# VHH binders against q99177, part 39

Target 1, 341 residues: q99177
Amino acid sequence: MKRGESQAPDAIFGQSRAFALSDSSVNPDVIEYLKSVRQEALRTNAISIKNHMNLQKRTRHKSSMYDDEDEGALKRHAISPSLIRLQRNVEIWVRWFNSVKATVLTNAYEFTGYEDETLDLLLLFLKNYLEDMPSKCTTVEKIISVLNQHSFPEKAEEKEENLQIDEEWAKNILVRLEKTKIDSVEDVKKVITEGDKHELVGYNQWFQYLINNEPQHTTFHEKITSKQLWVLIKYMSNTWIKEIHKKGRHYRRLQDWLFYILVHTPERVTAEYTSILRDLGKKCLELIQKKPVEAHENKITLPKEMAELNVEIPAAVENMTITELTVSVIAVNYGQKDLIE
Short names: E, the ipSAE of ESMFold2; O, the ipSAE of OpenDDE; V2, 0.75 times the mean of E and O plus 0.25 times the DockQ between their complexes.

## First folded at step 22 (VHH; framework vhh_rezetamig_d1)

Design y2 (at its last look DockQ between E and O 0.01; V2 from the best seeds 0.00; counts 0 for: pae E 11.8 > 2, framework grips, placed apart)
Fold by OpenDDE, look of step 22:
Structure y2 (fold): chain B 341 residues (1-341), chain A 123 residues (1-123)
Amino acid sequence: as target 1 above (341 residues)
Amino acid sequence: QLQLQESGPGLVKPSETLSLTCTVSGGSISSNSYYWGWIRQPPGKGLEWIGHIYYSGRTYYNPSLENRVTISVDTSKNQFSLKLSSVTAADTAVYYCARQGFDESYWKPFDYRGQGTLVTVSS
């Protein structure tokens, strides 16, 4: 089957016009929609067939006595080997995870803001960018005016050349500035310092971000709001976890993100959020049960930052998969033990 | 041959509701293999997906427009319609109706679309 030519992302969906539903880049909402449509189609067809069959069955009463031999064979649901493995190791895995979580949350670098000098350089860059704009709206003019009131350090221009700031940064900041009442340079500084936690909107943007960026503790403070975290968990549950499990193209990166997502998931969650986690857990469990991945094929790896924090993978968890860890954490830390029972 | 044709007013006032109808000919919209959609292209901008509808009436909308968009289907007339409420100048665009296929595992490309109709939002 000819790998469908990477059709340029359709401007409509921000994705290819033709895409596999199993592709990690596909919006899970779209998948759900299609599943629902399919189900509806099947239901409609079944009804139609039933209606047609009921029309045809009025004639041939052939009483085929299909002896429903209820072979009630108690299919002793043989506890899947995967479940046995989870049950045996869940305590060890979760203990390790909790240790890692504590380490990351305690020792990871926290962005405390820009130094004044750096901030001045950013302001200068922004100023120059705005001044060079061919068309300036009233808002831009106002911002420029405000920035002109700021006293820049004498050598700031020389230092600006050393800053690897791209125009995209300025564009993004401008969008934020336009949404904010700017009366002073301090307001601009605030906008710059206060990361737009809502910069990434929608499945495709998040997907691209995840794929192209390593997870870091600071990302969860700077770019990911509490609400967005749960959105990401849903995306994981609906789409990305499958990619991880089947070792798709981006499975390593997604795995790293899932690990960080778990680390940054609050310990205390509402019933609603618990439900979301439970769904993720169920999905993981289903995947594990359907195709047990040999543990050696999909071992967990540590994200770069964790390695820098001297997090180690002990022998006891070396063969653990991220999917198994996810189920374990959800089962134990969030009181969903029935998932592994 | 399947044909899709957009119809509706080319001018809409701000805050009013844009209403368009797509008439399908040469084929039935009552197919389980396709969904029917609306897309638009603002001047100087790329194509934007508005939403889709299945013949059963199930809809999927662009989240950015979800609160303003209603798509409906009339299988008896072999038509589906778009309503976009509270329009602004930003809603000025060429609007297209289109058919897109899907199967168990794939989205398919749009295989048929209308010629498009320009809708201008102006006072």
Scores: ipSAE 0.034, ipTM 0.509, lowest interface PAE 3.4, mean pLDDT 80
Fold by ESMFold2, look of step 22:
Structure y2 (fold): chain B 341 residues (1-341), chain A 123 residues (1-123)
Amino acid sequence: as target 1 above (341 residues)
Amino acid sequence: QLQLQESGPGLVKPSETLSLTCTVSGGSISSNSYYWGWIRQPPGKGLEWIGHIYYSGRTYYNPSLENRVTISVDTSKNQFSLKLSSVTAADTAVYYCARQGFDESYWKPFDYRGQGTLVTVSS
């Protein structure tokens, strides 16, 4: 079993996370193999370097300009304490966010296909899960019979015990398998490798998904399409940002999702998409100015995956709220600086 | 076959400067389609992007490290280098050099990476 700092119960295939290489129960040959696979997997990250580099350059220049403007705004008229706080802190908050974004996206992996050894372990876990089910329909029995035809390596059982694979993953795979005609092990492999094709539709399905699942990098590349990302941003703007700001029932989970949405929002966007981001920024500013929340009560927290990457919140930004971060990122990274002037 | 190879001291004393060189073989560093980057992985932790350089000398650094990092390129030797000043034990990591591709719309991930070199910062 794994004892590293991260003991995440959810093993989602396609999410790349470094194995705990110091684990003495892991076969050294497996460790060396995994190191070479990681090198190849780094090639699939869809992060725009051109937009990232322009963003860093803009942040440096714009931060200097904003410091000057913040000074002038304080001298010229009385503005809300919340806006003054934004103006004073926007540079360091966005700089920190960009560092976090760079770290998260650098650790992202996307695979064009699964390694044979990894697929064998997933198939074995699925087989064991299905065989242990209390009652089985004919479809489950068919899938078991297909998996029984597959030849597993001699040590696969030992390796499967060393990997923590979530039973929820197996449940999700079974749902997809039941929607597909399965005649061979290759059909099962195809379902595993294609990811979750079950479409979430409408506000209620998305809301239930978000409150019941922690955000992960792989979710944004494998399960959330580009169009769906923008639907989520609209839901944030219209509804969820208000719940976050007032610390509603699900505010911590929605806050984590908003943080990941900001990380995964493309750096280069059309004018239409920029307008959608601007609407979210306007809503954030309205909430900050009209319904102030004490910063110490609503401090940003890191999503679990980011904490596992050893990302820290430095003292200089510890009292920032996600609402303040959101408008700051939109203003600086997406050219909407008038929001905080 | 493009190959990247890190070289440099494996042990660096605290407060000194970590210095690594990446030698590119089987391809030219003078390419308008790629950046040449440095990544590190502290023991038991995830990867951290340090920065990269275009062959013309233009650099881009992780803001959390930029005050201590210098990346340079020597096109005549087909090499690029990393200097990280004022190191502490927190800078102990496996350091990788890598090639980063991109297109007009978005950054593409590393398509080639060295084997990595462990650099330990200790007294």
Scores: ipSAE 0.000, ipTM 0.343, lowest interface PAE 11.8, mean pLDDT 71
ESMFold2 (binder alone), look of step 22: mean pLDDT 83; pTM 0.847

Design y3 (at its last look DockQ between E and O 0.02; V2 from the best seeds 0.00; counts 0 for: pae E 10.3 > 2, framework grips, placed apart)
Fold by OpenDDE, look of step 22:
Structure y3 (fold): chain B 341 residues (1-341), chain A 123 residues (1-123)
Amino acid sequence: as target 1 above (341 residues)
Amino acid sequence: QLQLQESGPGLVKPSETLSLTCTVSGGSISSNSYYWGWIRQPPGKGLEWIGHIYYSGRTYYNPSLENRVTISVDTSKNQFSLKLSSVTAADTAVYYCARQGMDESYWKPFDYRGQGTLVTVSS
C-alpha cells in the first residue's frame, strides 16, 4: 500500500490500518504508547548488545589511553534566532492576544437557548422519531407519554418539515434522556436545551469534529467541558501542533482551533493544568527551534468569527505564527517566562 | 508459516469473565517488530479493536473497554491471552487474535489473524 493513501478509517481502530505516527488523525495516546514501546525495545536491545559485548569484551584489553582532550569548547549556546524573535515580540503579541481574548469573550454570540417555537418543533420531531421506533423500552415509552401530554402549536407539523433535523440528533438526545429522570416535558426541554457537553468522546471524534467545524465561542460553552478543554490542549501538544507547524492538510483549521482554545483557557489554572500548558509551550518552542519557519510561510490567520467581530491583525503581529503566539501566551500569561529566556 | 489460533469457551454467563488464549505457531511473539492484539466482531456490527500487547508486556487497550480488559503475554508458551470481565450480551462476538506490525513511523495493518472464535454471552 503506497505511503500516503488516505485509507478509510478501519472499523477496528476507528483509524487507518496503516498510519504515520506524525499523522494528525492518529491518537496521541497511541503515539505515546508506540514511543514507549520503541524505547523499551531499544533498551532491551541495548541491554542484549551490552550483554553480548560484555561477553566479548573480556578478551581485548587494549588500554588505548586515548586522552580525549575534552576541548570544553564552551559551545556558547548561540541563542537561536527564533528565541530572539520571541523575546523581542512577546509583549506585543501577548498584548494583542489579550485584547482579542477580551473581545471574543465579551462580544461573541452566546447561545441563549431555543425559541419556544423551535423547541416545540424539536419536541415534535423527537416524539415522531420515538413513536416510529420498532422497539421501545420502558424509558422511551415514558418519554413518549410525557411528550403526548404536551400541547403542540397549530401547524407545528407543517413547520417540522422545514427543520433540517437528522435522526442522529434524535439518537443523541435519546441517549441523554435515558440518563435523565424525565417526569415532564420541561425535563425533556431541559435536556434538549442543555448542550451535550459529552457528545464527543475520544481523539478520533474530536479530530473529526475539529477538522469539519469552525471554532466558535459558543462551541466552548455548548460542546466543550472544562475537562475536555484540557484534553484538547493535550491533543494539540502531542499531535496537532506538529501538523500546524509543518502545514499539514488540516493546519489552518487546527490553527483556528488552537487560537480559540487559547482564548478560552482560564486565566487562573492549577499547577497541574499549568504543567499541561507548559508542555504545550515546550513543544511549540522545540518545533520553532528545530525548524524555523519563515514568518511569511505560516502567518497567523483569524478565525471567521473573530473577523466578524472586527478583530484585526496589526502590523506588529502580522508575521507571528500561532506556534509563536502559543509560546508567548503561555510564557507571559501563565508565568512560564523561562520558556523564552 | 505463522499461524494464530484462538482457544477458550464459546459460552460465558453474564457478569463472568471471558477468557481467551491465542497460540502462535510458526513464529515467535518475542519480536520487537509486532504487536499482538485482540479484535472482535459482534453480530451485525463492525470490527472492534480490543487491545494489543507487546512482547515485553506493555499493553494498550480500547478506552471503551479499558476497565474490563486485560491482555497478557506468555513468551515461554508463545501465547497471549484476553480477559474481559463483567460480560454482558453486548460482548457476544466473534473474537480474533491478530498480529500487527510496526515500522519506525507507521502502524501496519494486521498481517495475520486467527480464524476467530464465537463467544456467546448467555445465561
Scores: ipSAE 0.016, ipTM 0.240, lowest interface PAE 8.1, mean pLDDT 79
Fold by ESMFold2, look of step 22:
Structure y3 (fold): chain B 341 residues (1-341), chain A 123 residues (1-123)
Amino acid sequence: as target 1 above (341 residues)
Amino acid sequence: QLQLQESGPGLVKPSETLSLTCTVSGGSISSNSYYWGWIRQPPGKGLEWIGHIYYSGRTYYNPSLENRVTISVDTSKNQFSLKLSSVTAADTAVYYCARQGMDESYWKPFDYRGQGTLVTVSS
């Protein structure tokens, strides 16, 4: 067996890899989703086990309204083919999406493990930047003195030189350090780990950022704040989802960003945030109904990072578009099922 | 001190069923706040989520494996188990059992995991 990526994982075993966070309160929306999945897995009937997969497609359409079965057939002839397709497939598509989300986030937490290598590289880059300054005030000399007390691994200098770190990052960290009482390396670490999130403001700055950068999990972990995520969702709803649907310029990049936004949208959201998601879902539904998408030309493709993470598109979902996925996720995972009625 | 430990055969023949058990110690598997799950890492690849179970018996599986996977729980032994049927060489991997949170503060796939056990599928 060949190694596709020559990266030996750091094999540290035991519970020290886990982060001890507060684990109070069970998420009611997750419980409700699991109740729905459990009921679909239930197999108690006198008849019809033979056609379980075909029944599952029809059962999802019929799951809430068995008594309206004949009435529903007449109403279905009046409903657009695009909406009928959504109704028939939404459960399978969302189930797949939820498994993708779980896989992606599992790999994200593995890469933020026990090792301090990335933090050491950032500290070393900051130290080198400050030492290279042509003149140093007393505050800078204090920070250098604190950093000199830190023991760096011998290989950190080699890795720091190979890593392209933005000198503007160091300038911004210094500004924050000057506003903080710095007595130890731990104080510097706190400033770095609390991070300098993106300062981007407004539609044009965000659009330029998205079209010029691939989405990555680390971007959502390290650079995009919760507030900024919701700004991006609003821009998707107002403008970018239309560009994606009509295959405008940059639609593939914007599609990748939308997929990552869906993956990183929190499971528990306020009523205000639910309304923002609902607006996006309504826009997706409008686009699907007014201009049916050419099948295989608009089917979802995985972003590069996700394809490299063991994420696959099974045959059962391969003809789904990102627009269809978006309204499906909003309907099922965020309690907006009336969108697809 | 919560600990999870995988156990089971390290070698499985093609077309047979892989069977693993996770023993939970230092805590109770009966928890309203957590799922108990399985992940694997094939050689040279990233982690793949297999599925999870709530202590009441409710399951959720990776759809790519759904037809071959069964996860079960035995609360009296504080254990949960994985069965993966019809294995091939592609199922060779390090398998981990793990605990997964259920709210947005712990909406991480896993916060505790076992040491892992290598399972090789070979004739």
Scores: ipSAE 0.000, ipTM 0.419, lowest interface PAE 10.3, mean pLDDT 71
ESMFold2 (binder alone), look of step 22: mean pLDDT 83; pTM 0.850

Design y4 (at its last look DockQ between E and O 0.03; V2 from the best seeds 0.00; counts 0 for: pae O 10.3 > 2, placed apart)
Fold by OpenDDE, look of step 22:
Structure y4 (fold): chain B 341 residues (1-341), chain A 123 residues (1-123)
Amino acid sequence: as target 1 above (341 residues)
Amino acid sequence: QLQLQESGPGLVKPSETLSLTCTVSGGSISSNSYYWGWIRQPPGKGLEWIGHIYYSGSTYYNPSLENRVTISVDTSKNQFSLKLSSVTAADTAVYYCARQGWDESYWKPFDYRGQGTLVTVSS
């Protein structure tokens, strides 16, 4: 029974090597993504260390004057037609975007919480779910006890049947309740009302959520934390933007989400976050340059909520793609003009 | 227990299309947590990732094979399939279907895979 050599966890993956990273058969995009994540992790860690060693090493830029006259033909890198288009339209596109952003942030519906009646129904559903659990820990028993002290409205049980609440909601709420000190029904209500900003974990869950839900302003307040926003931007940069560009099955929905992500990206960002945006911008630019999408094929569409807010697409931006918009916004609003120069 | 089983011809002629099907049992393909993919191992070589599919039909392929690879999913049958067109001797390999997870940072390794099926490209 030869003792299977416990292959040391791969330093990059932290897990046993299902495949050698050096294997030419490994998807280079995956490798690059992993490298990028590692590099980012290293940068985040290095920024913490470099703040201490600001020793002044004046690296003397030796201006090596090597005059090598290599007449190599200034191959005037013919500015790609795509870049020319960006340069010509970037100001108009960004102006429009900023207008839209202002409209959404000012006029979009804000979740003010559940109505008392709805909240009572949710509490009742939760109570019933917990009571039906085969095994109850002390925490669950406590929550049930608290809920039993609540006076439910008359006919609440009849109305509960009309609520399309799934057990998954109750499970998620329970996880949150377990992390919270619950002494009263008001505490439970608070947990329910504050929403679970951490309910969606990982790429797959987010992907499923995005493809099955339209983006809304309220989603960015209720379900998406500041940190999660940046995770989504990374997912866009690494995977979804390619889907959008290739007009994959879910490209329209993903476009809508990208638009809302841009709208809800803070105006002022740290250097770290700027770097993330820059990476997205670069990726978009690369895609635009590789396959100039005939302007007619991937026109921006407005998400449903924006249309409801009477946002219009002017003629000047009608042929703009979400990828072009993304690059433009990053270049102008976040000081990354070199992307389009 | 989750089980994956590859099925298809073990012999394919050059320039033809290799077709394989993976049947999943003991779990649903319609899971939000996993991709369903194909990998292969040529004789004497390492594992090569071919691509994967989500239950929604979203696909991602190895760029080296992208022009020749099609992966499809049939959720009603709890199956997904591989087509590799214009095969050559270089495509001779043991082919595995597998389940792959994802986290916030990177692709998870394949946690379940089939027994593999040898496909030989020979005239």
Scores: ipSAE 0.006, ipTM 0.258, lowest interface PAE 10.3, mean pLDDT 79
Fold by ESMFold2, look of step 22:
Structure y4 (fold): chain B 341 residues (1-341), chain A 123 residues (1-123)
Amino acid sequence: as target 1 above (341 residues)
Amino acid sequence: QLQLQESGPGLVKPSETLSLTCTVSGGSISSNSYYWGWIRQPPGKGLEWIGHIYYSGSTYYNPSLENRVTISVDTSKNQFSLKLSSVTAADTAVYYCARQGWDESYWKPFDYRGQGTLVTVSS
């Protein structure tokens, strides 16, 4: 990134909350990671554009033919009615989903993070909490010394007294600070802004977390890492999608999580990640074709916060299930169209 | 320094067409790596994606609005525009123009946006 052409424009930014690369002075490891993701995205985008055009043409022609000749559809003895329903509806369902994804992601990135003034208040609250601790280890003393070097506005001290932050927030931040090498105020700010990432291990801890915590559109920025997203997709494929489909004990909560997982799945993925999505799509298709009585009545419901984001299910798509949406998204957006052909 | 600026009337009558223009300065709208989009925020609600356009003219719209939305681009003026037809009071919102993505994917978050302009649909 020491090239004058690419570095000069990126070094001077008109900052906004939505800009993902807001700091031109970043760790070289982050730059190398972003370059590898960019190379994969460029390669996948070229292939995906061609595939999307071909899939759109094939889907339109199939839908027109089946719609025009219902008696012809009856002649296809081996094709299930559920598969025909997918073939007829996949385009409108995915178009709706893609608009929802765009809206949800816009809100997730536009409303994440802290304003500088709010961040100063949080830093001041943390400093005061640590200074008031009766017993301080060397790590706490180091953090206090770092915070003492930061200049706080006089107004921040007055506003801190009015801010409703509970003591448990400070305790949780301290736990995370003890696990991090802290050399500057910027290191403390990073810990605060990254939120409470979970150290959940294994299926049972993740299952308990999901059933006990309602997801929000910001959860995958604040709480769930990229690697954890793929763990959750594997658990969906192996276990949770069946629980959702049969309306098991926790199906509504797991459905909400699945909806946000689909929204936050990256648009460009490697072949390995595509295979993980394909496994989920195959499981969804298997469940749809078994046609349990619950599947006939399992219309998708949106997470509660969608009304606040101006997201509703239009009449044209109101009868789809989350299982049908899932395989449709995987088929169209991730180049797995053969699942529904 | 890239800057996006919305312009257009702040008051529109019901059933008429809302028309806004976004002027891009400090950068070129003719980019292989970016889409140029419109977002709105109705009073007391979250942001709603309206659609975006690639500089060659390819568009993608929110299906909830697609029958009423036209987004266009004028690369010679470094501008792109929004037209929303048949407006009602539900279309009252702050409208933002924005740049989306760092590659050719249109599913990435917006990285620049304008200051926003309130458009009121009254009566």
Scores: ipSAE 0.013, ipTM 0.530, lowest interface PAE 7.6, mean pLDDT 72
ESMFold2 (binder alone), look of step 22: mean pLDDT 82; pTM 0.835

Design y5 (at its last look DockQ between E and O 0.01; V2 from the best seeds 0.00; counts 0 for: pae E 18.0 > 2, placed apart)
Fold by ESMFold2, look of step 22:
Structure y5 (fold): chain B 341 residues (1-341), chain A 123 residues (1-123)
Amino acid sequence: as target 1 above (341 residues)
Amino acid sequence: QLQLQESGPGLVKPSETLSLTCTVSGGSISSNSYYWGWIRQPPGKGLEWIGHIYYSGRTYYNPSLENRVTISVDTSKNQFSLKLSSVTAADTAVYYCARQGVDESYWKPFDYRGQGTLVTVSS
C-alpha cells in the first residue's frame, strides 16, 4: 500500500479517489519515466496528490501570463515595427482571407461516400504504397497479404498507372489500420470509408489527430462538431499558437489546421465565443510583439486542399504569417479592432 | 450517487486469464466526458495503471502490459471489464476500476475508484 495514498472514502459519495498516470500516444518511454517519478513522489509525500496537480495548473497558467505581461507592456509603450506592419496590412490580408474562405466553403469537396470504382482505386494505391515501403513490420505485411487477395478490376489498375501518390493519405490510413484488427479486405474498406469511428476526446487525442492528418473541409462537416471547434480554438490559444510562432515541432501542420479553423469559425458568434476568439487574438499579438518573426522566413503557405483549389498567394500577402492573419481576422471579422489600434 | 464495484474471481491459476467486471451505478458509462480504467497494486508495491477505455470502445493500455491486456465496455449493462492473459504470481494484486476525465493528461489522477478486489494467482 502506498504511503501517500491517504484518501478516505467520501461519506456522501461512497467512493475513494485515486491517482494514476494516463497514457500518452507520443512516447511510451516518456510515460514510463513519468511513472517512476510519480511513484517516487507518492512514496515520499503524505500530502494529497490532487493538491500538487492543482498547484501545477495554477503555476503553469500564472507563469505564462506573468512573463508575457512584463515584456508586452514595455513594447506597447514603444511602437513595434510588427504592430505597424499589422496596421498597414490588415485590410488587404483580411480581404484575401475572406476570398479564400469563400472559395473553400463553396468549392471544396464534401464526402458523401465512395463509389465502388473510387474505393478500388484507393485500395490499389494503398497496396502499392505499402509494397514500396523500404522496411515492413509484421502488421504492414499482414495488410499487404490481405490486399493481395483482392481482385482489382482492369479499369482500376489502368487508372492507377496515372495516379500521383499522396503519401500523407496513405500514412494516415496505415496508422489507423495498425490500431484495428484486419482479417479481410472488407476490414480495410471500412477503415478507408468510415473514417475514425472513435470520437476524439481530450487534448492528447486531438493533438495526435492534428499532427497525423492534414486539414480538409470535409472534416469540419463529418467529424468536428461546433463544440469541438471551440475546444480546438482554446488549445490553439493555450499551446499550439506558441509552437507555430516559434517554428516548433509540427509547426507547419498546426499552421494548416489554424488556417482551416479560421475558415470554419462561424461568422456570427455569441459574446462568450467572441471572448474565446479575443483571447487567441491577444496571444497572437503578444507573440508578434515579443518575438518578431522575419517576414521572409516565416511566410504563410497554403494547406494542400487550398492549393488544389488553385488558391493563390498574391504579392501583398506573401510575407504574412499565420499569426498575423489570425489576429487580423479576429480584429476585423469579429469586431476586436482595439487589438491592433 | 456514483459508485464503481469490481466483481470477479479472487483466485486465478497461473497461465490462465484474469477476468474482472466493473459495474457503474449512479452515473452513465456512456458519457463522452470520461475514460473508464483499471489500476492495480501488488502487495507492498506502488499503484500501476493498466489501461482505460472510452465508451465507444477505444482502448489505451500501459505499454508494459499491452500484449496481455484487453479492456472492453458494455454500455447497455453500464459495465466495463478487464482481461489479463497468461497470469503469473507477479499479477497478484488489488485491482481497482476507476474513472478519469477525458481532458486529463498523464499527470492527472482518476477522480473516482472502486473499493478494490484482491486477485491471487496460485496453483
Scores: ipSAE 0.000, ipTM 0.143, lowest interface PAE 18.0, mean pLDDT 72
Fold by OpenDDE, look of step 22:
Structure y5 (fold): chain B 341 residues (1-341), chain A 123 residues (1-123)
Amino acid sequence: as target 1 above (341 residues)
Amino acid sequence: QLQLQESGPGLVKPSETLSLTCTVSGGSISSNSYYWGWIRQPPGKGLEWIGHIYYSGRTYYNPSLENRVTISVDTSKNQFSLKLSSVTAADTAVYYCARQGVDESYWKPFDYRGQGTLVTVSS
């Protein structure tokens, strides 16, 4: 029973490794991003400490009145037109967003599980798969024994032929079953119905999933854990937001995902998570300022599910970009107003 | 049995374009069930997905490489190709062509891949 080696907080991640940096699926750019975030956090903390230390020393210096009129040109940092636009529209945009968020979270389809008939077919498929295995470990034998105790519906075998289930599904389920104490068919059903929230690991897998799948409310409950949500936000901040902003090949799909990510971001977040959101906001702001996109070039679009929920884009929001929305939501909903100020 | 084989130069100069071709045998590239893609492994690093192409010509690229990557397919030759422009030392890697299922492709690593070919970027 080898004692679970308390994985020392990764010096780079500062937190328990949500993913092993050594994982071959980790994009090096993500690692670099994480390093940069850490460095920035350290800088910010260092500056804060320095400012606190310098505030204590500044009390003594005598106000020598030297009037040097240095006409330092108040370089009126001309507020960027993009910032002005954000300031003018932020309230309207966020109000709309909050309405959409409420609609999606309240009315979106919730996976209530498999129908009993479907579940029975899945169990039958699994049973047959396991029975056909050339080598069976004790765990597999136990699972087979449990499944043999289940009464399958009449003609289930005929129906199974129509079910497009691949062996890979069974393999994945078996991995999960091996990690779970199985004493009854109900335990097996539970494993099948709970989904595998940890199946997607690493930048490449997530990227592939995002580009090949439309975002759905159910995905955020079935496949995306709370921790994984924040991983996705970091990926957005580091790489995907740039793709969206420049209208890269996958910008529409990524935009849809960003929208759903925002919708499913908790309202109350810790300081740590706030920092992550703030970083995303800053990146969005930076992109908007460096290369202003004409509003007509990258208008927000609604994901398919939202359209099905009869979500509409009002005229006041029609020219809004997802990047602008992201900054606005972060600024207002998460108390980061200084981003737009 | 499905076989994939990479072909192309093993040495490319900086700023030039890396070009590789994958020849598929024992299966048709025109299948609607698979993507045909490229992955690479730099020395001492993990696998990196470059991109893939559908038989229709629809391409998907890693965002980090998208501006430099072009993948094409020739169904008549049962081949697909990779072009990576403006290469640097960072592009030195073993390059693999691979097949990926369309369905639940994110759950399965590339089920079939070539033996790989080392491409070194050096002046």
Scores: ipSAE 0.000, ipTM 0.206, lowest interface PAE 16.8, mean pLDDT 78
ESMFold2 (binder alone), look of step 22: mean pLDDT 83; pTM 0.846

